Miniprotein binders against p81326. Designs and how they scored, part 148

Target 1, 226 residues: p81326
Amino acid sequence: MLHFGGFIMEINHISKILEKEREEYIRNKVEEYLKQGFSKDDAVNKANQSWRTYIGHRIQDVIYNLLKKFLKDSGLKVTTDKALNNRNLPEELDKVKRLIAINYGEYLFLPDADVIVYKVENNDIKIIAIISVKNSFRERRFETTYWKLKLKESPVTSHIKVFLATPDKDNEISYKCPNGKPKKMRIILEYELDGIYFLKEDFEETEKAKHFGKIVEDIIEISKKL
Key: E = the ipSAE of ESMFold2; O = the ipSAE of OpenDDE; V2 = 0.75 times the mean of E and O plus 0.25 times the DockQ between their complexes.

## First folded at step 16 (miniprotein)

Design Z14 (at its last look DockQ between E and O 0.76; V2 from the best seeds 0.00; counts 0 for: pae E 6.5 > 1.5)
Fold by ESMFold2, look of step 16:
Structure Z14 (fold): chain B 226 residues (1-226), chain A 101 residues (1-101)
Amino acid sequence: as target 1 above (226 residues)
Amino acid sequence: GPEEILEEAEKLMEEAYKLIREARELLEKGDPESLEKALKLLEKAIELLRKAIEKIQKALDQGVPEELRKKLERAFILAEWLLMFAEWLLEWIKERLERQK
């Protein structure tokens, strides 16, 4: 007999598994920066910044591949903001890019959307959701809410669901009232976004704050209503 | 019948999950011998999961009642999840072993 809860709990270990690589990565990067002429203190700081970028990309790649695989049978397609920034874009992806771009006068920018879910019906493209992957909230912690609000400003993008996926290893947004005091970041993110999906077990669940294992079902249900 | 296929696939998935958990424990030790054993366990888990996915897909292809279809689709999602996780972990261990040469 299957124990579905047990199978899904393996996703909670992605960040921990990647952490085993951290010491070796930092060592190699420090050596590289020292060879470039940086001081030891600067090399260590740069190596730690490099690690945070690296681990964020690895987590994003896992999420992208999981969603692409799981959503395929439902007729849903998945791409990334990195893929949309290529200069030689296939016609389909060029349409996806234009459907999520935000107009700032003489400039067009993509929202901070690490992963984009869409469907194609009769050669027509409908954007379902964007997922922002955040490993840390120390700076620019409300960036995802900014993009949600910008998408809401136009009737052509206001239907797009905006989700946040995070391991939140340091418990920056895991609870609404840690130590009895309201955590503004968690409360505002949950209020403004369409959902927060945690890549760990230890967090306060709500109707919008869920384990990442629920994201596939939620996206499929949303797509049926569009 | 399709329900028997689902049960067979679930048994394969349960065994693969146990192998994946054992590989994770060996990964915590981190020495080359433990990593080599973890690699072998993951290769076996991947084999079992691919067999489970094949069985589930064959059952779905023959058309089934809606209730059973939902069970098969959920099992398919879980098997694909475990497969991708096992493949990711195997790749990570291979990279670790190469750096220790």
Scores: ipSAE 0.048, ipTM 0.448, lowest interface PAE 6.5, mean pLDDT 83
Fold by OpenDDE base, look of step 16:
Structure Z14 (fold): chain B 226 residues (1-226), chain A 101 residues (1-101)
Amino acid sequence: as target 1 above (226 residues)
Amino acid sequence: GPEEILEEAEKLMEEAYKLIREARELLEKGDPESLEKALKLLEKAIELLRKAIEKIQKALDQGVPEELRKKLERAFILAEWLLMFAEWLLEWIKERLERQK
């Protein structure tokens, strides 16, 4: 009997695997920045910043590709905020863009949406979920929560589920109350978001905090109710 | 029958999984020789997983009892997950090998 748990566990290694590239990446970037005339200290700092961005994008790409593949079989479509950041959008994506836009009076802005899941039925687009991908929470800890709250304010967007996917490398949100001390970030994120999906094994599982392997099923289920 | 096909598919998946794990371990060593070996293992794993998926799909197409269908569907999902991971890992290794060059 194939242990479902064992196979999905390989996803937990993605972050670790990517992190092994860090030393080489940093070395190369430092050299690049030195050639650009930066000091050694500045070069190192910039290289580290570049790495954070790079690794974040790599993880995002993995998650995007995973979701895209698995959701396709269910007739669901996937896009990204980056894909929507175009002046000339196909009609379908233009509609998607409009349906996730947040009203700020004279302006409409898009939430941070690393992955957008939607379906097309009878030429109508329904936004199902937005997935934010975070490798670490050192920066913009509650950004995803902000967007969830903003989406909730409009009847047009209030139904959109907002999920967080993370390897939580630094164990910032893996547990609610480690050593008897509440982790505000975990508690708030879990409370405000529709789900947190971990690309790791060592975390406190709850109704909303699950292994990433469950995200596809959850999205499909939500899609059936919309 | 479909049950036998499932069993065969599961065996293929198990073998593929072993190869993926070994490839991952080799990847941790990071030397070019290990990476090249890992690449070969992953290629084989991918082949096995594709075969497993094909078998599972064939079984599903034959009409099976609900219980068996659920098993096949689970196996299918797992096989696809493993395949995606193996493909991702393969690409990552290729990129790394190119940079070492």
Scores: ipSAE 0.320, ipTM 0.663, lowest interface PAE 1.8, mean pLDDT 89
ESMFold2 (binder alone), look of step 16: mean pLDDT 87; pTM 0.874

Design Z15 (at its last look DockQ between E and O 0.91; V2 from the best seeds 0.78)
Fold by OpenDDE base, look of step 16:
Structure Z15 (fold): chain B 226 residues (1-226), chain A 101 residues (1-101)
Amino acid sequence: as target 1 above (226 residues)
Amino acid sequence: GPEEILEEAEKLMEEAYKLIREARELLEKGDPESLEKALKLLEKAIELLRKAIEKIQKALDQGVPEELRKKLERAFFLAEWLLMFAEWLLEFIKERLERQK
């Protein structure tokens, strides 16, 4: 009998494995910044900031590639906000960009969309889901929630599911009420978002909070209803 | 039959999983020798997983009862999942080795 749980749980190690590079990364960046003329304290601070960005992107890349691979056979396509940040977009991506845009009156802005899942049917594009990838919640804790709420305000975007994928490194949202104290961030994120997917084992599972291994199935199911 | 193929594929997956775990443990040691050994293990794991995937696909192509189909599809998913991880880990270790150089 296949150790289903064991196989899926290997993904939980990605964050931990990446985190082991931190010391070396920081050392190298500090040296780089010192050479640029920064003070030691500034160099350390900049290195730490750089690390947060770096590790975030690496986790995002893993998730992107995973979703791209596993959704492909279902006819679903995957892109990123970065890919949409171009002046000359292919027609398909230009349409995707327009279909996720949020109206601010005179301006249209894109939500933070680390991963965008969409399908093409009869030359029409349907946006299925946006996945925000967060390694930690030290900064911009409710940014994803903001974008979900904004997307919900328009009939054009209200159907778009917004998911959060996270290893939750610091255990900020893994449990709703640890030790009898409500974790506002977990409660609010779970309430406002369509789902939270954890790249870890130790978390409180609910209808909306699941292991990342379920995200593919959930997205496919949603896609069938659109 | 398809059931036997599934069993064979599962064995391959289990073996691959063991290799991946061992490779991950070697990665924890972090020394160049351990990393090189980890690469070899991962390469073997990847090979096994690809074989498993091929077997599963072959079984699916033969037409199977719904119950068996579900099992095969699950196995397929797991194999692909594990393969992706193994490939990621392989690349990660390669990058690390290059930096140590």
Scores: ipSAE 0.665, ipTM 0.847, lowest interface PAE 0.9, mean pLDDT 92
Fold by ESMFold2, look of step 16:
Structure Z15 (fold): chain B 226 residues (1-226), chain A 101 residues (1-101)
Amino acid sequence: as target 1 above (226 residues)
Amino acid sequence: GPEEILEEAEKLMEEAYKLIREARELLEKGDPESLEKALKLLEKAIELLRKAIEKIQKALDQGVPEELRKKLERAFFLAEWLLMFAEWLLEFIKERLERQK
């Protein structure tokens, strides 16, 4: 008789712990920007933007390391947008990059994919899923849905699952109809994406909206069908 | 037998879980003495989780009835999940303690 539910839920504390560092982080960044000659208003704006990037990156690193650890025994590999933007890209990752590229006529662009799951068979690469990581929904609220729709337009990329992983710290998408009022963002994200995985306990669970602890099992099951 | 191995691993995991929760409470206090204590608790929790994982893996490698195999696999997953969190928290507290020097 263990507290197994509690074990899975410990990961929810990562966002909470990081958020406690926000005030000190922003204070330090404002001082740095003021020393660089920015106005107070500009320094504050830049510090807040820096914070959003920083906390998103910290949560992305956790998700990357977790998926890399738990998926390797199933023959699945994991990479990141940072790794794919490296100047000296290994051949395997160069293939991954090309396989997720979206065609805009004479141009090719990568989706905003924070974490990418793929498998390799005889030097052939198949992309399984991309995971977008968002701590909050202040800017580019539907960016992830746009990329899902673009991936669906090509038969080469239409199989790629697009997931959102989020602590949803401000409770912006945790419930579909809080107090009887539909939350457009939650409803559209759940409709268009293949799944939403919450790094928190208090949310409305559905077939597509689950705790992050389910993502490993879901990815493995999807990979068996490809 | 293998059920005793699972029980031993579960005791190690439960002890580690309690140490992790205590370390989180010490982090909330935030003073250097509390942070140093939290580091020691997390190092112990990580040691206990690695021992539990080793016991579970050894039992799985020798073969067990299917029902027990499922329990061992679930325990292995949860121990690895907690280990990832404990290692993250350890590094976080190390970084914070270094900033206070």
Scores: ipSAE 0.801, ipTM 0.904, lowest interface PAE 0.8, mean pLDDT 89
ESMFold2 (binder alone), look of step 16: mean pLDDT 88; pTM 0.887

Design Z16 (at its last look DockQ between E and O 0.69; V2 from the best seeds 0.00; counts 0 for: pae E 1.9 > 1.5)
Fold by ESMFold2, look of step 16:
Structure Z16 (fold): chain B 226 residues (1-226), chain A 101 residues (1-101)
Amino acid sequence: as target 1 above (226 residues)
Amino acid sequence: GPEEILEEAEKLMEEAYKLIREARELLEKGDPESLEKALKLLEKAIELLRKAIEKIQKALDQGVPEELRKKLERAFILAEWLLMFAEWLLEYIKEMLERQK
């Protein structure tokens, strides 16, 4: 019999395959920005930001489609922050948006919630989890933990599980104590979040830090507890 | 019976897995001939996986003992994961071939 863990590990290759495009992508984007009149330094910075947005969206699309497919038979629905920012929201999605929004006086903001899992019971909506998808942690290092803490402040949102999904290609959070030194980002993210799900093989696995293949079972179990 | 159906599905999944790995190796070469071969391998892998998923679903719909049900549900999940990757890779290689035109 095959070791079926190998099948689920194939998804780890998506980030690796996409990363091979980086050099050509950046070169083309720098040329485009130079033609628009930006300085060389500005063009390079914009190209790198464009790349991070591009690869992040590609990985998020995979995660969204995967969760939507796997959670359907459990009566769980999935949406995205992109869908919630649409000007013409269906009533159901408008309720989802209101149930995760953070109040800052005159302003309402959505947490960094690339993918949102919810269920509908008796025309009532329960938010189960939000998943933040990050390719790297060089910028916005603790944004996901900030949003978890804000959601904990209200009894309306305190039940919402906050997960991080990442290929972590640069090994920024893969290990707790690399070289005997505590990795602040990994330790704080693991402590504050409800789970970290890696789209790679080489990381330190714990009860909260797991391969992405475990996320479906975890979400279903949480949904049973409401 | 359902146990034989599980065994058949696992064989289809194993074959699909081999085809997918070979397609990834061909993608590394990147030339049009290799990419065209990778497309054919992925189309076959997707066919095998859809067949495996159909067999597993039919077995689950018949009602089975809990021990076998757990194995069938596990196989279903693994086949769906592999199918999602194969479909993504297929579309990616089509995109690569279009760039070369």
Scores: ipSAE 0.496, ipTM 0.772, lowest interface PAE 1.9, mean pLDDT 87
Fold by OpenDDE base, look of step 16:
Structure Z16 (fold): chain B 226 residues (1-226), chain A 101 residues (1-101)
Amino acid sequence: as target 1 above (226 residues)
Amino acid sequence: GPEEILEEAEKLMEEAYKLIREARELLEKGDPESLEKALKLLEKAIELLRKAIEKIQKALDQGVPEELRKKLERAFILAEWLLMFAEWLLEYIKEMLERQK
């Protein structure tokens, strides 16, 4: 029993491990930008911005791969919004794309969907969940919430669960009321989203806020009800 | 019986976990020798975890009381998670070694 927590907790090290690349990455990028003619200060700033993007993608890739592997055994399929941004899609992915599209009158747009989980039954596609992966919340704090709300507006997409996965390295949403002060972002995200999954240990667990290790089970359970 | 199988699987998982932790520590050192050693540890951990998973699956297939089934299922999930992490870490270290060349 004692070892259960420890084993799942290894996943928490992913973010930490990836963050170790920062110094080397920054150094290399600074050098690159200096060669491009930027000032030292500008080079550093650009390098830091580049790092944020880079590390974000790295974490997304890890989470995607983890989910893909785990969900494969359950017969569930996984894709990404990037994979859907192609003119020539296989029929299956074209259907997925259409089933997550949000109506803006004359236009259909896709929500931001780092991971899309779906199942295929009798040639019918059912979208199960969209997972947004965020390393930090410095930018677009409520973007995931926006997409969740938009998906709710249509009977076609209203059933789609929207989850957030994050290491929350800056402890922006780990607790609802640290030091007695409500964290608006945590409260709103937890309220609007179907779940928040943390790749860390130090967070306030609730019905909707769980360790990332629970996400697979939750997705499978949802899939059975669809 | 199935309980014994679970215990054996748990032992394998514990051993694998130790190896994974050691591999992480070696990763922190970051030198090629440490990284290569870490790879070997992870390979062993992966092997142990696969064995654990196989054992757990075998026990589940034998028909077990509900309480034991729950334990086995939990162990299964944990083993799979640990395996995935070990595999990820293995690949990560391989990438690091390639970049150092």
Scores: ipSAE 0.453, ipTM 0.750, lowest interface PAE 1.4, mean pLDDT 90
ESMFold2 (binder alone), look of step 16: mean pLDDT 88; pTM 0.888

Design Z17 (at its last look DockQ between E and O 0.79; V2 from the best seeds 0.63)
Fold by ESMFold2, look of step 16:
Structure Z17 (fold): chain B 226 residues (1-226), chain A 101 residues (1-101)
Amino acid sequence: as target 1 above (226 residues)
Amino acid sequence: GPEEILEEAEKLMEEAYKLIREARELLEKGDPESLEKALKLLEKAIELLRKAIEKIQKALDQGVPEELRKKLERAFILAEWLLMFAEWLLEYIKELLERQK
């Protein structure tokens, strides 16, 4: 018989499969940069940065396509920060962009929103959630939390759910108290965000920290309340 | 009836799951022959999953008791998740084969 967790857990293999490319990718990029005249140290640093960009985009694409597929029949639409940064946007996407923008006086900025979920009702657009996709927490660890706090400050954006999706390969946020001591990053992210969704099996599950397989159900339920 | 349709769909999904796991094992070997075999297994798994999804949709359209409806909806969701992974893996293996040219 079918095991619910087993079928949904296959998505965890995507990160593992892609990670196997790392050594060859780094080796090839280092060689490429050395041929361009960079020092060994510079070539290694550039190769590692290139890898982080590559793997991050691969995981983000999976998340986007997954949500687009699974939310299609629920009356929910999905877009990305890349799509919203195009010049001369379609009218619908221009409205989405303006509905999530944060006002800083003379300037408007988009929050850290890799994937945006919204619905259209009677030509009215309602933003449901934004999802930040993080492969690693080495830099800009709390940027997502900052944007949640900014969205919460205005009654027109305070309803927007802010989620984090991550493989958390290095166990930076998988457990609250991994050695008997509180892990600050996990505790703050879970407290401030509306949810953390893990693309792996080994993590401490809580009301807000769940396997990624729960995200579609959660978004649909939220959309019915909004 | 709808209960038999659910049983048939679940058998297709279980078969597809086994094929997908076998394809992942072949991917770990990495040689062109193994990758080509994995590609064929995934194409079969995708076809089985699409067939299972079609059967589940038809059963849901016929109207069913609430208990059975929930089972059909769960099966639909599971099949869609597995199909998404199979489609991703298929495209990834095609990419790997292209790199080896």
Scores: ipSAE 0.728, ipTM 0.867, lowest interface PAE 0.9, mean pLDDT 89
Fold by OpenDDE base, look of step 16:
Structure Z17 (fold): chain B 226 residues (1-226), chain A 101 residues (1-101)
Amino acid sequence: as target 1 above (226 residues)
Amino acid sequence: GPEEILEEAEKLMEEAYKLIREARELLEKGDPESLEKALKLLEKAIELLRKAIEKIQKALDQGVPEELRKKLERAFILAEWLLMFAEWLLEYIKELLERQK
């Protein structure tokens, strides 16, 4: 009996595999910054910051591509906030952009949306979900929550599910109450978001906190109800 | 019957999984020869997984009892996930090899 757990668990290695690039990346960046005239300490610090950004984007790209492939077969479409940051958008993406926009009075702004899942039916676009991808929570811990709350404020966007996908490499939100102490971040994120999906094995599973392998199924199910 | 097809598909998936694991181990070595070998393993794994998926799909198309359907659907999802990982890993290794040149 193929243990369902074993095969899906291979996805957990993605983050680990990508992290192996760190040493080489850091070395190269340090050298680059040294050549730019930075001190050794500054070069190291900048290299580390650059790495965090780099690895974050790499993970986002992986997740995006995974979702795009899986959801394509279900007739669902995927885009990104970056793709929407263009002056000349195709009509479809222009509509998507408008349907996820948050009202700030005189201005409309887009939420941070690493992945946007939508469907097209009879030329109508329905936004299904926004997935935020985070490698670590050192910065902007509740940013995704903010956007979820903002999306809830409008009947136009209130139906949009907001998910978080993370390898949680630092175990910041893997457990609610490790050692009997509540982890505020886990509790709040789980409460406010529609789901958290982990690209790892070692986490506390709940109704909302699942392995990333479940995200496709969940999105498809949501799409059927819209 | 559909049960036999499922068993065959599972065997293919197991074999593919072994190949993927071996490919990951080779990736850890990181030398060009190991990476090239890993690519070959992954290509084979991908082939096996595609065959498994085809078998599963065929079984699903034949009309099966609900219990078996659930098993097949689970196997299908697993095979697809494994395939996607293998494909990702393949491309990753290709990128690494290109950087070493």
Scores: ipSAE 0.438, ipTM 0.742, lowest interface PAE 1.4, mean pLDDT 90
ESMFold2 (binder alone), look of step 16: mean pLDDT 89; pTM 0.892

Design Z18 (at its last look DockQ between E and O 0.62; V2 from the best seeds 0.62)
Fold by OpenDDE base, look of step 16:
Structure Z18 (fold): chain B 226 residues (1-226), chain A 101 residues (1-101)
Amino acid sequence: as target 1 above (226 residues)
Amino acid sequence: GPEEILEEAEKLMEEAYKLIREARELLEKGDPESLEKALKLLEKAIELLRKAIEKIQKALDQGVPEELRKKLERAFILAEWLLMFAEWLLEYIKERLEYQK
């Protein structure tokens, strides 16, 4: 009997594997910053900041590639906010960009959208979901929530599902009430977002908080209803 | 029959999983020799998983009872997930090997 849990759980190692690069990365960056004339303390601090950015992008790339591969078979397309930050966009991506834009009166701005899932039917683009990828929640804890709320304010974007994908390496949102104390961040994120997907085993599962392995199925299901 | 095909696919997946785990263990050692061994294991795992997927797909194409279909579909998803991980890990190790040069 296939240990169903075991195979999907392998993706939980991704974050752990990537985190092993930290020591080497930090060492190299410290040396680089020292050569630039920074003090040892400043070099260490900058290296740590650089690492946070670096590892965040690495995890984002993994998640993007995973989603892209799995969703392709279902006919769904995937892009990123970075891909939309071009002056000259293909028509399809230009439409995607416009369909996720948030109105601020005289200005339209894009939400943070690490991954954007959409479908094309009869030359019409439907945005299905935005996935925010967070390695840690030390910075911009409720940024994803803000964007979800903003997207809800317009009938054009209100249908867009907003998901959070995270390894939650520091167990910041893995449990709602560890030791009887409510984790505000978990509670708020789960309440405001359409789902949280964990690239780890040790978390409190709920209707909205699931293992990352479920995200593809959920997105496909949502896509069928649009 | 389709049940036998499923069993064969599951065996392939189990074998692949063992190889992937071993590859991860070798990655932990981090030395070039271990990484090279890990690559070979992952290549084999990928091959096995592709075969498993093909078998599962073949069984699904034959028309199977609903219960068996569900099992096959589940196996298919698992195989795909495992394949994706193996491919990712393979690429990661390649990058690490390049970095060490």
Scores: ipSAE 0.519, ipTM 0.780, lowest interface PAE 1.3, mean pLDDT 91
Fold by ESMFold2, look of step 16:
Structure Z18 (fold): chain B 226 residues (1-226), chain A 101 residues (1-101)
Amino acid sequence: as target 1 above (226 residues)
Amino acid sequence: GPEEILEEAEKLMEEAYKLIREARELLEKGDPESLEKALKLLEKAIELLRKAIEKIQKALDQGVPEELRKKLERAFILAEWLLMFAEWLLEYIKERLEYQK
């Protein structure tokens, strides 16, 4: 069994380092919105929303590059929701997009699939896993579980593993029963998802809740079964 | 032999790890002088890690007993994870220095 050791734990510092930008980022964005004529309250709300998008994309980029690097020798490919949302899609990515799309009657939507792992086998594309990246759970608390449940509704998508990767900065899902009381969000997320991967040291480990350093071997193992 | 190669690689990795932690401490200070020092430490750490990875790969390519192979493969994985963090931090510090410009 591979041991990760302290070297792998250094990735936990990425979110900590980025979080130190928050106060300056918010201050600058509030000033920008005030100059555009927004009220103070609206400017603050817009600045906080902008920060959540910014920090989420920064962490997602790290995860994408890491998975792309570590999975390529296993014949696995990695893409993102940003890449799938481009106007002119290469044929391969267009197939990936169609394979994860959810039908809502006359409407077709992509799940919030921040990072997508797939393979090409016998001129066919098979989606292995979708990783949702969340920095905090203040809003959209159960979004990832909703998408897992929607993917389970069809036999063509029910095999897709849905993972959550998170630094969980505010300790909202790090423990199942702090002080002996169940944390609803942690319990439901762990029950419904195929795995939760923490980019931090301090959390309750379970079969489904692991340090992020385990995600590569887990994805490779899953790909061998498909 | 391959066992000495593993020991040499692990020494390079430990030295790189120390440099990376020092660079993180300098980043905490945040002033331009500290950021410039952190940049130089990270460039050295990345050099050491790439050398360690090369040594490990050469040892694996020449064929080794299974027990040693497992140790070399584990060291390779650890070095690659640390290298990825060091490269990210290097680019982050370059970005911070350009922002302060």
Scores: ipSAE 0.715, ipTM 0.868, lowest interface PAE 1.0, mean pLDDT 88
ESMFold2 (binder alone), look of step 16: mean pLDDT 88; pTM 0.887

